VHH binders against MYG1 protein YER156C. Designs and how they scored, part 20

Target 1, 338 residues: MYG1 protein YER156C, of Saccharomyces cerevisiae (p40093)
Amino acid sequence: MNSVKRVKLNSKMSKQICTHSGSFHADESLAVYMLRLLPEFKDAKLVRSRNPKDWEASDILVDVGAQYDGVKFFDHHQRGFFETFNEKYKTKLSSAGLIFKHYGRDIIKTILNNKVSSSDLDLLYDKVYKQFVEALDANDNGISKYTIPKDSNLEPNFRDNAISIPGIISGMNPNWNEDTSDESFDRCFARASEFIGGVFVTLVRGYGQSWLPAKALVAQAIDERMDVDKSGKIIVLPQFCPWKEHLYELEREKNIEKQIEFVLFTDSSGAWRVSTVPINSTSFQFRRGLPEPLRGLRDEELSTKSGVPGCIFIHAAGFIGGAKSKEAVYELAKMSLA
Key: E = the ipSAE of ESMFold2; O = the ipSAE of OpenDDE; V2 = 0.75 times the mean of E and O plus 0.25 times the DockQ between their complexes.

## First folded at step 14 (VHH; framework vhh_8h63_2)

Design w1 (at its last look DockQ between E and O 0.01; V2 from the best seeds 0.00; counts 0 for: pae E 25.3 > 2, placed apart)
Fold by ESMFold2, look of step 14:
Order: structure tokens, then C-alpha cells, then sequence
Structure w1 (fold): chain B 338 residues (1-338), chain A 121 residues (1-121)
């Protein structure tokens, strides 16, 4: 096989993507990467230019051109621009958000090798925007993460820009005392685009291949809960999975909100865990804790005090415990219902 | 040995104030976030306040505005100043240490023996 193509020949047949020259940011670095995931732009030539002649010659422009038409121009800097991902969001889009809004489903489908249903694709589309792209849009538009009370005297406890994606991308630009030619900026841009693209693809695969399949496991566990315990308050997952968001959503869908109090599952070693359910996804309070007299105990002491053979531990706060068998963690949960 | 020793509990009238403290040893105190939990008779243990290594504070809604958590890294001591106390604040108060790898300010993995706070009236 030939790993190197003649660029000159491919340029004659390839589409052209344009973004601005000079210092680059996370916004267009991701936008360009996302476009190149699409079959139409897979072999696209990238031109980084502020010259209108280059804009005219291009098939698509991101983060340059002061226009948004949803076909060729995907800039967000012009006056009067106030596009959001949809009505559920207040965050104004950047060029990355614009590309994701228009092409995000096709991008996700490509990353997952077309192994995703239309219904699942809709879920992933919103999930990826909420968990990744929205923050880039917000950063590029100067939107604060927190609503801070008026007249607060807040000072940061530390600086974290260097470990943020926007800060890392900024640091990938040529330094003032290095080669600052257009060619150097273009080489550095290619590295930045590859970096943020890798992060993005990894996240999409995680949601599509791990997070999303977990919903079916949680749904089945809920449907079978009366076979686990007649209270309906205990569910069993066949293995650890990211269950919390799905649990709350499925409870709403099934009109059983706040009914599930314990989740039993295996860890990677095959041992069993009994987890409480937080009252919501961000709370440190749980719907029902493991028995107070047993909290903080381990091994033989826990097994003896509980009367349950094979216990490993109960966390001191009572939010999780472990045992060698499914039957043992069930008994620990059952005691908690008393 | 990791140890958390609470003190300063007692009986106080409704509307009064009390400060409980926690002496920590056996770990690098300044490197961990800390917190307070409480357990009232017949109720589940609940987390009421947390403080990060950078002194950012978090409170349960039931105590916000009345309780103040603070830390003195030089003395390895955690404090909870409780003002405008109510009978429903009656509980055993436990000092809490964060996860071994620094989880969220509401995730704790070790508690002391507790100090009883009883609010009369």
C-alpha cells in the first residue's frame, strides 16, 4: 500500500477548507478536525488565510469570513450573531459548535463506524454537545462557568489554564522567539487540531460504546426489580456500568421517581458491590444509606456484626459496600430497608 | 495511624452558638479536603459542610448561612462554627477526611468518633 499521496495531485481533486491565519485556538482546531472526519472533506486541503480570494476559492470556511449561512460560512464573530445549539441552551455557538450543530450526527456516526441507531444518535448528539462542545463554545465566547453573585470578592485558589484544552492549544502556537512564519503556524495548527481531535474522538467513542449501552442494562434491571426484592427498591446490574444518569431518567420515564434505593453490581474483579443512590446526580445525600452500626467495618468484623458471610467492607459514610457474593450484598441492602 | 478526634460538643439552647473542632494526625492534613457530617437519632448520616485544600467551602442547604467550616493547616485542625442553632441540629457530629486521591468536596472516606451536639428547646 502507498502511505504517502502526492499532495499536488490530491489538491486538484480535493475540497478546500479555510480558516484564519496566525494564532489559532481550540475552536477552529476542532472545527477543522471534525470536518475532516466527514467523507466529503476527508482529503480536504486546508488553507489558513485572511485573504478574501482564498475565501472565494474555498468550499467551506470556519472561524473566518464574518458570515454564517449554514452551508459555506461558519463564523460567529459578526455583530448580531446569537445562535445556540437549540432552545435548551443559552450558550452562544463558536465555529466548533456551528460545525457540530450542522454535521454532528454525521461526525458521530462516522466515529462509531455507522454502528448506531437513529434514536441513539440523537441521544449522543445532545450528550456530546453538553459534555464537550458547549464548554468550547462558552470559552471562545468568554462565558463564565459559574453564575457568581454580584459584588463577590472571589480570587482563584490557583491558575489552571495550562491544563485546560484552550490553554494547551494556545501554548501550541509558535513562541515569539521561534520561527513565526506562516508555515510554522500551519505546522503547529496541524498538531493542535490532531490533539483536540483525539480527545474529541475518545470522548465520543466512550459515550457511544460504553455510556449508551449502559442504559439498556439499567432499564432491564429496573424491569426485573420485583424479582430481586418485592419492595422494588433494589436493582441488580450484571456488571459495573455508568448507571446514575440513566437511573434518574428511566425512573421519570416509568413514573417511579425516587423509588430505587440500592444498586447491586460486580466490580472488575468479580466481587460484588452495593451502592446507595444519591438523591440527585450532584448530591452528597443518598436516598437510603447502608446500616449505621455497620459503617466503617471490614471483613470478619463486618461479617460477624451483620450476620452476613463474605463481607468485605462498608464505607464509613455508608454510601457503598462490598462483599464476595451477590447474596451477601443483597442481604446488606435488605437490612437497610428495615 | 490516621486519626480524627472531635471535641467541643455539648448542650446549648436554641438560638445559641457552638464551635466543634477536629484534631487530625497520621496524614498530610493540608493536602486533603475535609468535612463535617452529622447523624441525628434515628436518622441517616448526612454531610453538612466541606472545605477544599484551597479553603473553598460548601454547605448543605439546611445549614447554609448558619454554619461556617474552616481549617488551620498549621495546627492540623478543622472547625465548624455553628450559629443560630435549632433543635433539629441535635446530632453526633463527625469530622471527615476526603478520598485517598482527592475526590469531590462531598466524597469522604474516613470519619472520627464524633462529638455530641444537643440543642435544647
Amino acid sequence: as target 1 above (338 residues)
Amino acid sequence: ELQLVESGGGLVQAGGSLTVSCAASGFTFRSYYMGWSRQAPGKERELVAGITTGDRTYYADTVKGRFTISRDNAKNTLYLQMNSLKPEDTAMYYCAKGDWYRGSPYKFDYWGQGTQVTVSG
Scores: ipSAE 0.000, ipTM 0.081, lowest interface PAE 25.3, mean pLDDT 85
Fold by OpenDDE, look of step 14:
Structure w1 (fold): chain B 338 residues (1-338), chain A 121 residues (1-121)
Amino acid sequence: as target 1 above (338 residues)
Amino acid sequence: ELQLVESGGGLVQAGGSLTVSCAASGFTFRSYYMGWSRQAPGKERELVAGITTGDRTYYADTVKGRFTISRDNAKNTLYLQMNSLKPEDTAMYYCAKGDWYRGSPYKFDYWGQGTQVTVSG
């Protein structure tokens, strides 16, 4: 009597995500995409509805339902809602921020195939919010990027809304003179969600696979700076990497703020670069520039005037130069320190 | 043409001192890691000391505290001051050029002809 072990196919009932019907925005588009990155919601059905019956039948609501509980309801339109990402942030959350707040670490892990340490994950969690999600939250909640004094007559020189992610998503809605059926909106929403999701995933991968690994390179370069030059003002990277933010942070950590003035590295072509260090992350001003008499010069003229063979260029503004050899860029940096 | 020319070798009594020098030409001296290696009869060439472009110095354990490497970039000259010399320090001493700013103390790409140092017990 062969006991046919009935493999109870636990029909894992697909979960249901609900958002509002009609016109859609960037925040719920991203929120839905983020959720679907997670194993729990990977096969979830999406229902776009303003019907409470559909809300009740759903497992999770984003940007609809006028409630926030961190479990089922993730809306921000209700009165008395003041949720922020954490104590460091003042921006009111949208549906994107709410989903990211609760699931962001798992989302990042998923995107990076679980190849991230706990410490790095926390760093990335904050970084991704700060650099991407907060802006979406702000946009959706009508929060301005700038604090402008009331008496300021500042007018924008141009309009950029149409080229912003929220603007692009808005433009992906059906036009008034097109098919405005629920089905049409749903199709457009799906496309919008994929679009912003693609941007988001690319960004997260960039931070996880490019930005984060660069930190170690910069740290090592800083540690070796005295071997490079006794001044400690020149660091050498083995190759180009996003070094600026890490440099500032590491300088603070090591109590050597504002000491490093030049960064040498190879670019993708194999040429060497000598880069100045900006005063801060938002400034075009550098701590120390390349020699003014050499700025704007190229190739043989630059090499002759500088006395350094193999020079390629020094930017007219003086913030970066290049040469064919590491020796040459080192000499240029040294000249700048004199 | 790249050249490294050592000088200053000779016979010295145990406990004595000697300074060897290396005149460099044919390359930008200040932009390279420089060093000294030595080879005793029947032994492999070994690193003695290295100096970076930032004037950081490195020494083999056998000479640490006794030998001092230095450089004069204006003169394109490398020096090795050897104190408290021992018979086991007897070797041909070679000036060596390494890579840019620093490298492994054992990684050189060019050597001079050497200068003989003999320590008599």
Scores: ipSAE 0.599, ipTM 0.859, lowest interface PAE 0.8, mean pLDDT 93
ESMFold2 (binder alone), look of step 14: mean pLDDT 84; pTM 0.849

Design w2 (at its last look DockQ between E and O 0.01; V2 from the best seeds 0.00; counts 0 for: pae E 22.6 > 2, placed apart)
Fold by OpenDDE, look of step 14:
Structure w2 (fold): chain B 338 residues (1-338), chain A 120 residues (1-120)
Amino acid sequence: as target 1 above (338 residues)
Amino acid sequence: ELQLVESGGGLVQAGGSLTVSCAASGFTFRSYYMGWSRQAPGKERELVAGITTGDRTYYADTVKGRFTISRDNAKNTLYLQMNSLKPEDTAMYYCAKGDWYGSPYKFDYWGQGTQVTVSG
């Protein structure tokens, strides 16, 4: 009589996430999505409620409950709340920032299928906050992107709220003349959460799978720059990649700041590009431009005037050009150094 | 038409020196890696030296310290100065064209070669 030990499937009770009912915003929409990316909350029930009984019954609260403890309560509406992401940031956190602060590394790791080193994870953790989550926190807390002097008469030339993620999410709420039942709000919330979650995941993947790998390419290109040209002012990338930020950082790291003036790479069509290097990440000014007499010219005219066969174009502003070969773009760069 | 024409080969005694040259035409010489390969009788062709567009030089271990590769872009000419020659250096020496910003030892076109014979 073989006693089939009934493996008591410990029915791991699904976790419960609670947020507030009614109108919803981008921060709790993202917060809920982020949590559900994690194994612990993957199958979590969502309750949208302002009832303390529901709060008590929940495992984690976002954007409701008027408390922050980093365990169960992740709200930011209470008095005396001044939490920021870290010492480098002054922006008060919303529910999105709070969840990201505590779970962001695991979230990123999950999105990237655990294919990230610890060092890279830290880098991405900061980058994702800086480039995405902080803006949501700021928006939710009513923090302006700009510090405008009191005597400034600056007025916006246009309105962009409707095309912003928070604006889009706001627009996803039921209209006043539609079904405004709790069920309707819940349905709309689910859609909003999926929307912003999709944007977030795409962004994280971009940083993890595109931006981050580019660092190594740029580093290698810098290391090989003297093989390209004895001036050390030209680097070659094997293909287009997001090189600018990495270039500045690597130049600092290597104590060669502002030395590199041209970046050569192949684009998706197989053509080659010669790019100038901006003075800084926010500047439209470049360290050295392509030859002024050649700016705005194309194809045969450009090739003839430059004496470089196979040219395609030089932008009128002089910050980028293209040609059919590495040789050609190199010659254009060399002409510019001269 | 792409052409590489080697010259300067000949008979030299062991311990002697010789300079071989390569005249390049049909391409923008300054924009490419250039180098030298050699092939001895009954042996495979081997890389000897390479020079980048940035004038960085690379050498096989067998010739390091004895051979010097250089280029004159104005003359579209590649040089190989060979010092302290040994009988084992006897080979046909080929001028080689590489790719722009390629490996210094990756070549895709060679000249007809110039014979270097070292008599021991």
Scores: ipSAE 0.023, ipTM 0.427, lowest interface PAE 5.6, mean pLDDT 91
Fold by ESMFold2, look of step 14:
Structure w2 (fold): chain B 338 residues (1-338), chain A 120 residues (1-120)
Amino acid sequence: as target 1 above (338 residues)
Amino acid sequence: ELQLVESGGGLVQAGGSLTVSCAASGFTFRSYYMGWSRQAPGKERELVAGITTGDRTYYADTVKGRFTISRDNAKNTLYLQMNSLKPEDTAMYYCAKGDWYGSPYKFDYWGQGTQVTVSG
């Protein structure tokens, strides 16, 4: 006769997440991962089941249950479901999009260790949806990237499914001639969820830790541009950063649209670059090019013909150049303005 | 700094039971597959048991039905309960951490091990 040992009950009760059994996709693989980033669900049991009794026993369901209530049920397959991320988007949400819509701010905040302001969090929330989650929603709902004319006979030049995230996840399912038990599917699902979760976390960290901080650098560079050159058309960054999107937005905010024509920065080796500014974020055309007679020249030939010591190159198309010093890239930009 | 520290090994009579533990630090324990391997003198190291982030388990045929792997994510601790021990289970037992993107049975870091000796 041993006494029952009730030394400690954990103050946290284990939550249960449910998604469907069988073949899995990127949608629920990410949705489950995202939920487990939240404190409430970090230690949650995962049940993969199509049995309604398991649904009833679960605290939250993704991609199963044919309901959406924003609390327990996060399915998107039912009739009358047309939810989008917000009014700026036409893409119907999948379960990943639903979880991100409801929990995305908390998820991003957790990934960034709460090192993000409220206003920056709003920016990241929209950015991550646009750049990553929307495409998964579209893929899961069978939405084409392009509007294709009816009765089109377009053929692809090559196949690319195996290098896409949805295709990779699909390939992580057990093959028909391997162990296809529920246990095997669950093991493969766990691997897939960790894979897409890692990709997602890396992307979120990139935006939060690299893309966002670059805005401050670009803003400062713009504020100082008259000290660089009285034209106000040249800015200097202390190092390469993702400056393009920020430049266009900051120009708009400061009422100086289209004024900046050259961006000077160091690369990781310490050499200097002079970049033109594209007309817009998706254009290969630039506002002002590097000097036409110098395009395609390199090293000593470029330095001699330009009269600027220490040049390394000017690209044949004239959109970027390099030199050993800040003074050299400045001179290349300045002569382009003249 | 990543560390895996095994403990709980020792001498046990054939047919007996023993639990070995692995204290983990320096990484997000709950996010990785974990496992146990063993190596007897003069033999190749073999995977004994593995456990996923979702608490699904794998066992080598030589220990299936006798060993139970488990994890306590709140304590960052991995366990191996070994029942019905046989002299052939005598080995150094190593805690293992899986990689971020690999198979649940691919491991990339190992502890120093704890000795389990089963006497006949």
Scores: ipSAE 0.000, ipTM 0.094, lowest interface PAE 22.6, mean pLDDT 85
ESMFold2 (binder alone), look of step 14: mean pLDDT 84; pTM 0.851

Design w3 (from t3 with T28R H102T R103E; at its last look DockQ between E and O 0.01; V2 from the best seeds 0.00; counts 0 for: pae E 24.1 > 2, placed apart)
Fold by OpenDDE, look of step 14:
Structure w3 (fold): chain B 338 residues (1-338), chain A 122 residues (1-122)
Amino acid sequence: as target 1 above (338 residues)
Amino acid sequence: ELQLVESGGGLVQAGGSLTVSCAASGFRFRSYYMGWSRQAPGKERELVAGITTGDRTYYADTVKGRFTISRDNAKNTLYLQMNSLKPEDTAMYYCAKGDWYTEGSPYKFDYWGQGTQVTVSG
């Protein structure tokens, strides 16, 4: 009597994600995409519904259900909801922020194929929120980018909503005079989710594969700065990389804040650049500028006036210049220190 | 490159059952509406069944209650289970991918496979 062990094909029942039906926004579009990046939800069904029966049948709800529990319910429309990313952020979370808060590290790991250290992951987790997700949360919750005084007559010179990601997603909804069936909305939602998801993945990859690796280059350049110039105010990068944010952070870590004034590097054409250092990440003001008499000059005129052979240009605003050699840009930086 | 490859067609007796499959590649399968169309000799191509990303299913009136469309996103595969087959079901069956930009009918497709022949003998 050969007991045919019924291999219970554990049909791993695909999970179900639920969001609201009808018109959609950027936050739940991204939330759904982010979830589907994860192995757990990779094959999840998506149900767009306002029916509680569908909610009950779903494994996770985003932007619907009027509850937040960090397990199944990820909505932010309910009264008394004030959740933020962490103590450093004041922006109320939307469904995108809620999903990112709980799953963001795993999402980043997935996007980067697990090629990230724990320390770097935490850094990226914060960076991605700050640079991308927070803005979506703010938009969805109607939070202004700026604090404007009540007595301010500030008016925008132009409108940019249509070129923003939330604006683009809004425009991807069916028009009133088009097919407004549930099926139509679902199709449009899928497209919107794919769109914003693509943008998100590209951004995360940029931070993980481009921005993050630059930190080590900047650190090394800082460590070697005394060999470049005894003042310690000039650093040389082996190539162009996103150095600004890393420079500020590394200066803080090394207790040498505001000491570095010039960054030298080779651009994509093989020419050398001399860049000033902004006062902060949002300022157009630099710590020290290139010489005022040389600003706006080019080629032979610049080379003659500066006494430095092989100069190419100094920007009229004085924040960047270029020359044919490392030595030339170094001399330009050095004369700026005098 | 986007590909849809149908399989499982054949000869079946009236009242019988048959399952056709479609292997999809070259696009994010789980994100798209998928469907089946068929074309009988001398007739226009007609929609048979559609399935959404949420597994909502739609059927032509002629096959409702007899055919079942389903998808396996992990395998990038679309299925059509056909029961109680009739001679009138004889046709080339095509797997179809939905288009995001098509207005109007919820089941406009932008890409079809080569098809699999289903023949029902009376």
Scores: ipSAE 0.000, ipTM 0.214, lowest interface PAE 16.2, mean pLDDT 90
Fold by ESMFold2, look of step 14:
Structure w3 (fold): chain B 338 residues (1-338), chain A 122 residues (1-122)
Amino acid sequence: as target 1 above (338 residues)
Amino acid sequence: ELQLVESGGGLVQAGGSLTVSCAASGFRFRSYYMGWSRQAPGKERELVAGITTGDRTYYADTVKGRFTISRDNAKNTLYLQMNSLKPEDTAMYYCAKGDWYTEGSPYKFDYWGQGTQVTVSG
C-alpha cells in the first residue's frame, strides 16, 4: 500500500517563446527552432499570438512585438531598425538573424556537442551566417540577391520559389480552402520549424565536422608538397575533403599565393583524382590545365596516348582527371607542368 | 555523331575584325552552355567567352568590350565576333560544348572542336 506521495524531482518552470499567429515564414520558423536548441528554452512553451497579453507573459519574443532590445524582444519590423550581423555585412537582420547574432555561438556549440574550440567557434559563427542565415534575413526583408540596373529588362528563365527554403516554408501554411484554425496553423508551423531546423543543423554539422577539419589536411598537404614533386606545385590530400577555399587562404598565409596547380586525392571507391586549381573560387578558369591532347579521352585510349597505365578519364575541359593509382594521377599532373 | 566544326579563322591586321563560327551537330544545341577558348603558342588554353541557353554572356577580362559571343539556335551555330584585334589575340580558337557533369564551377565544358587559327599581324 503506497500512501506516501513522492516529491516531484524533475519539475521545472518552463520558459515561453512567443511569435506571431497566422501565416508563418522561414524567419521565425528557424528562430524558434534555434531557441529550442538552447538549454534555457529546450522545453519552452510556444505561443503564437498577436495579443499583447501573451507578449507580456512571454520570456522571449521573435518576429513580433515591434521592438528589439537584445534580451526579450527580437523583432525587426519597427521603424528605425537597421541592425546588421556586424560591420562586414550590409544585410538587415530578420528575427532569425537577431537570434543567431545573440545566441549563434551557443547554438553552434550545442549542435556540435561542445566539441569545438573558441577560435573554431568564431570561424563557424561567421561562416554559418554568411552561408545560410544572411540569405534568410535578406529574403525576409525583401532584399534582392542582385543589384539590377534601373532600366534592365531582366526576366527569369524559370521560377524557383517553390524549391527555395522560404518558398517551401510558405507552402507549408494551410491553403485558404483548408482548415485555417489557429490549431491548424500551429501544427503546420511545428512541421515547418522542424524542417528548416533540420536543414540548419545539417549545414552547421557539415561545416563543423567536415569543412573545418579539412583545413588541417590541406595545410599538411601543402607542407609536404616538396616531397611530392620538387616544383612544389602538386599536393596530395590523404583523402577527399573540401579543399578549395582552404587552399587559397593557406597560400596567402604561407606567402605562396598561386603556386599550387594540382591537387591529388582519392574518391570514395579508392580511385584517384587529379584536379586543377581554379584561378579563384568563382572562376571556371584554372591555373594550369591537364594536357590538351589528352582531354576528353578515357580508359585504354588515354593510357596509351599518355603513356600512363591505369588512366580512367580526363575531362574534356581539362579541369579534372581520374586514374586507378596515385602514381598515375601524379604522372598526369607532372606532364602538365612541362 | 557529336561534332563541333569551327570556321572563319585567318590572317588579319592589328586593329581589324574577324568573325569565327562553330557549326554544332549530334546534340540538342539549344539546351547547352557554349563557349570559345583559345590557345596561343606556348601557352595554356584559356576560356575566352561563354553563353548560356538564355543568352547571358561572360567574357575574359582580356577580351571584354572587344569580343561578342552569340548563338543561333535555329542554325545550331555559335559565333565569336572579334573586333580591335591585337597580336596577342593570335591563337587557335576552339568551340566548346557544356558538360553534363561538373565539379565546381558552372560553364565547365566536355567537348571541344578541332579549332580555327586566328593570326593577327602587327
Scores: ipSAE 0.000, ipTM 0.088, lowest interface PAE 24.1, mean pLDDT 85
ESMFold2 (binder alone), look of step 14: mean pLDDT 83; pTM 0.841

Design w4 (from t4 with T28R H102Y R103S S106P; at its last look DockQ between E and O 0.01; V2 from the best seeds 0.00; counts 0 for: pae E 22.9 > 2, placed apart)
Fold by ESMFold2, look of step 14:
Structure w4 (fold): chain B 338 residues (1-338), chain A 122 residues (1-122)
Amino acid sequence: as target 1 above (338 residues)
Amino acid sequence: ELQLVESGGGLVQAGGSLTVSCAASGFRFRSYYMGWSRQAPGKERELVAGITTGDRTYYADTVKGRFTISRDNAKNTLYLQMNSLKPEDTAMYYCAKGDWYYSGSPYPFDYWGQGTQVTVSG
């Protein structure tokens, strides 16, 4: 998608993005940055204005204009607005969420230099919303992280506003005793937009260049599972990676749903881990646990009772354990199958 | 070995009271969020009450004002005082341990006991 509804008479002129003047927030700071990542808007003029003539003259408006039409107007403040990212989410979108909903795939593709498959792009689109944009939408709409009963005694142990992204952006506005002209606000906005944009781009690249490659590692581990154990229930990863969501999807794709029961990998120290597989990505129940008599044991006691040298621990709930060698964690997984 | 052992369940008449307790071992009890859940026949398990390490408490609307959760860190014991019991409170009651390393919801539990049966005759 190279443009939002081209204006035929002005198709060769520089595009214009509009948002509101005055105090700015993380919402529109990110929205503007995201738009400028798109080829269509990379050279766009930014106008920060509450004047309807400026709105009329603009090609796209974020966080201003009291409308949402999915083409030109991307505001969320108007009465009767309740749009979410998709049916899986209850969080009302802010203008950043609206831009990401409509342009997020193109934005991610641009950040990754168009080096991403259509299926990988779908995965990243949902992942980035879930892990970053949803919280920004919630914060801008005044939604608390927790649903807290009225008159509860819940109190925070400390304040964290100054280290949150929304709090940092708020602090980038001109102070009351500084130059508070529109020009000053615009300069400060540019700095804020660059800041949150850099955080966003770094996160997207991390998912695209780290999280996604883990899918390939999991796929290979699954393909090699019969070499690990004839049951096909144990896979080995060469190192820790974010494997859980990938495992479930790959099992579906390969028609082996619920077959994998243990994942072996090294931790950062070079020691080995044996992890169970949760029933699904949101469950605390596992498909098959480590041996119940061994749960909660450590070191020498664990090694003695299991008959496996070099054990380090088995978690009390039985979902993960550790040992000094690959052979040791394999034996722990193998005895769990028997 | 990590254990959560519930006790104190039994048969009680509607309008009566009962205290269930949970003896915890194998972990540093005072360092974890704890709670109670219940499961009635044919229904999904539901959260009943929770208590933080700082003794702040949370209750499901269906039990608020009737149930009281408390903890005794010296005895590694979690309690649920149930008053004004109704037949609808009949369920298996499970003690639950929070997950220290989980960064999600303030109500994530990673371990449950075997449960204690509470039956309220109607």
Scores: ipSAE 0.000, ipTM 0.094, lowest interface PAE 22.9, mean pLDDT 84
Fold by OpenDDE, look of step 14:
Structure w4 (fold): chain B 338 residues (1-338), chain A 122 residues (1-122)
Amino acid sequence: as target 1 above (338 residues)
Amino acid sequence: ELQLVESGGGLVQAGGSLTVSCAASGFRFRSYYMGWSRQAPGKERELVAGITTGDRTYYADTVKGRFTISRDNAKNTLYLQMNSLKPEDTAMYYCAKGDWYYSGSPYPFDYWGQGTQVTVSG
C-alpha cells in the first residue's frame, strides 16, 4: 500500500497590496505597477482602501497609512517625512520613489530579464531615477522644476499639465458626472497603472538595451581616436548610438575632458554624419562648429564650395552635417579643425 | 582610376638598408589607411606595416624595430624604410590601400600595387 505522499501544494497565498481609495495619482499608479513586476507580487491582490483593517490585512501599503518603514509601509504624507533617493538627490520621495528606492534594482533586473551586470545595474538604477522617477516624486510633492528668483516675472507661455504623465493620469479618473463608485475608480486605476507602467517599462528597456550598450562603442571610439586623426579630436562610431552622455562621462574618466570635437557615424540610411559635440548635455552650443561659410549648404553646392565630393548637407546652425562617405565627413571635420 | 605605383626595390646586402616608395593616385590618399605587404616565393602574402589616417603605425613582429612606415599626404606618397635587412626579407613588396583606419582586421587592405622586388643577399 504505497502511501502516495500528498505533496501539500503549499498554496502560496497571494500577497495583498493596498493603496488609498478614491482619486488616484501617478505615483501610486506606478508604485503598484512596479510591485507587480516582481515575482513576489506578480499575483498580488490590490485593495484600494482607507480602512485600517484593510491596511492590517495587507502585505504592503503604498501611498496610504501615514507611515514609512521600508518593509510594509511606503507612504510619504506623514509629518516628519524627508526621505530622498540618496545623498545626491534633494527631492522628497513619493510612493513611486519609495518603491523604486527599495525594489528598483530588482524591478530593472526583471524588466531586462536578468541580462545586466551588477555594475550596469547600479548605473541604470541611478539613471532611471534621475530621468523618470524623480520627476514623479517632485510632481506629487509639489516641487517645482525650477528655482525662480523672487523678483522674476517669468510666466509660462503655455500650459503643459494635460500632456504630462501626471496630468494624463489625473484625467483618467472618473469624472464627477460619471460613475464614481469604488468599482469605477478601481477600473480606472487599473488602466492608469497599466498606462504609466507601460511608459516606465519602455523607458527602462531603452536605457538597458539601447543606451547602455552604446557606452562600449563610445569607449572604443575614444580609444581609437588617435588612429583616426592625430589631433585626437575626432572619433568614429560604427553606427549611430546615444553617444553624448557617455562621451562626457568617459572623457572625465579618462581625464580628456573637452578634447573630442567631432563624432562621425553612419546613419540608418547608410550615409555618414559629422556631428559636433555640445558644450554640455543641455546646451545647444557646440565645442567646435562646422565651417560657417558652408552652413546651410547642400549637395552639389556644398560639395563644390567645400571641395569635398559627396556632401549632402551642413545644418544652418553648424552643429551637424552629412555626406555619402566617411572620407567626406572626415574632411569636413578636418576643415573645421583648421 | 586608382593607382599604386611602387618604386625603390633592388638588390641589397644583408644588414643593409633600402627605402621603397609608393605613389598613390585616383583617391584621397590622406583619408585612407595605407600599408605594405610582401610575398616571398612559395609563401603567402603577409602584412608588413600599416599607417592610419592619424599617422599611427603598426608593424609585423618580423619587421618591428627594423622597418619604418611613413606617409606624405601632400605628395600622396607612402614610404617604407627598411633597415638591417635579412635574407628572409626577400620578397615582392606591395603598396596597399586600406579602408578608414586600422581596426585590427586581418584583412585591412582592399587594393594593391604591382609591387617592387626587394632581394637581400646573404
Scores: ipSAE 0.278, ipTM 0.727, lowest interface PAE 1.9, mean pLDDT 92
ESMFold2 (binder alone), look of step 14: mean pLDDT 81; pTM 0.823

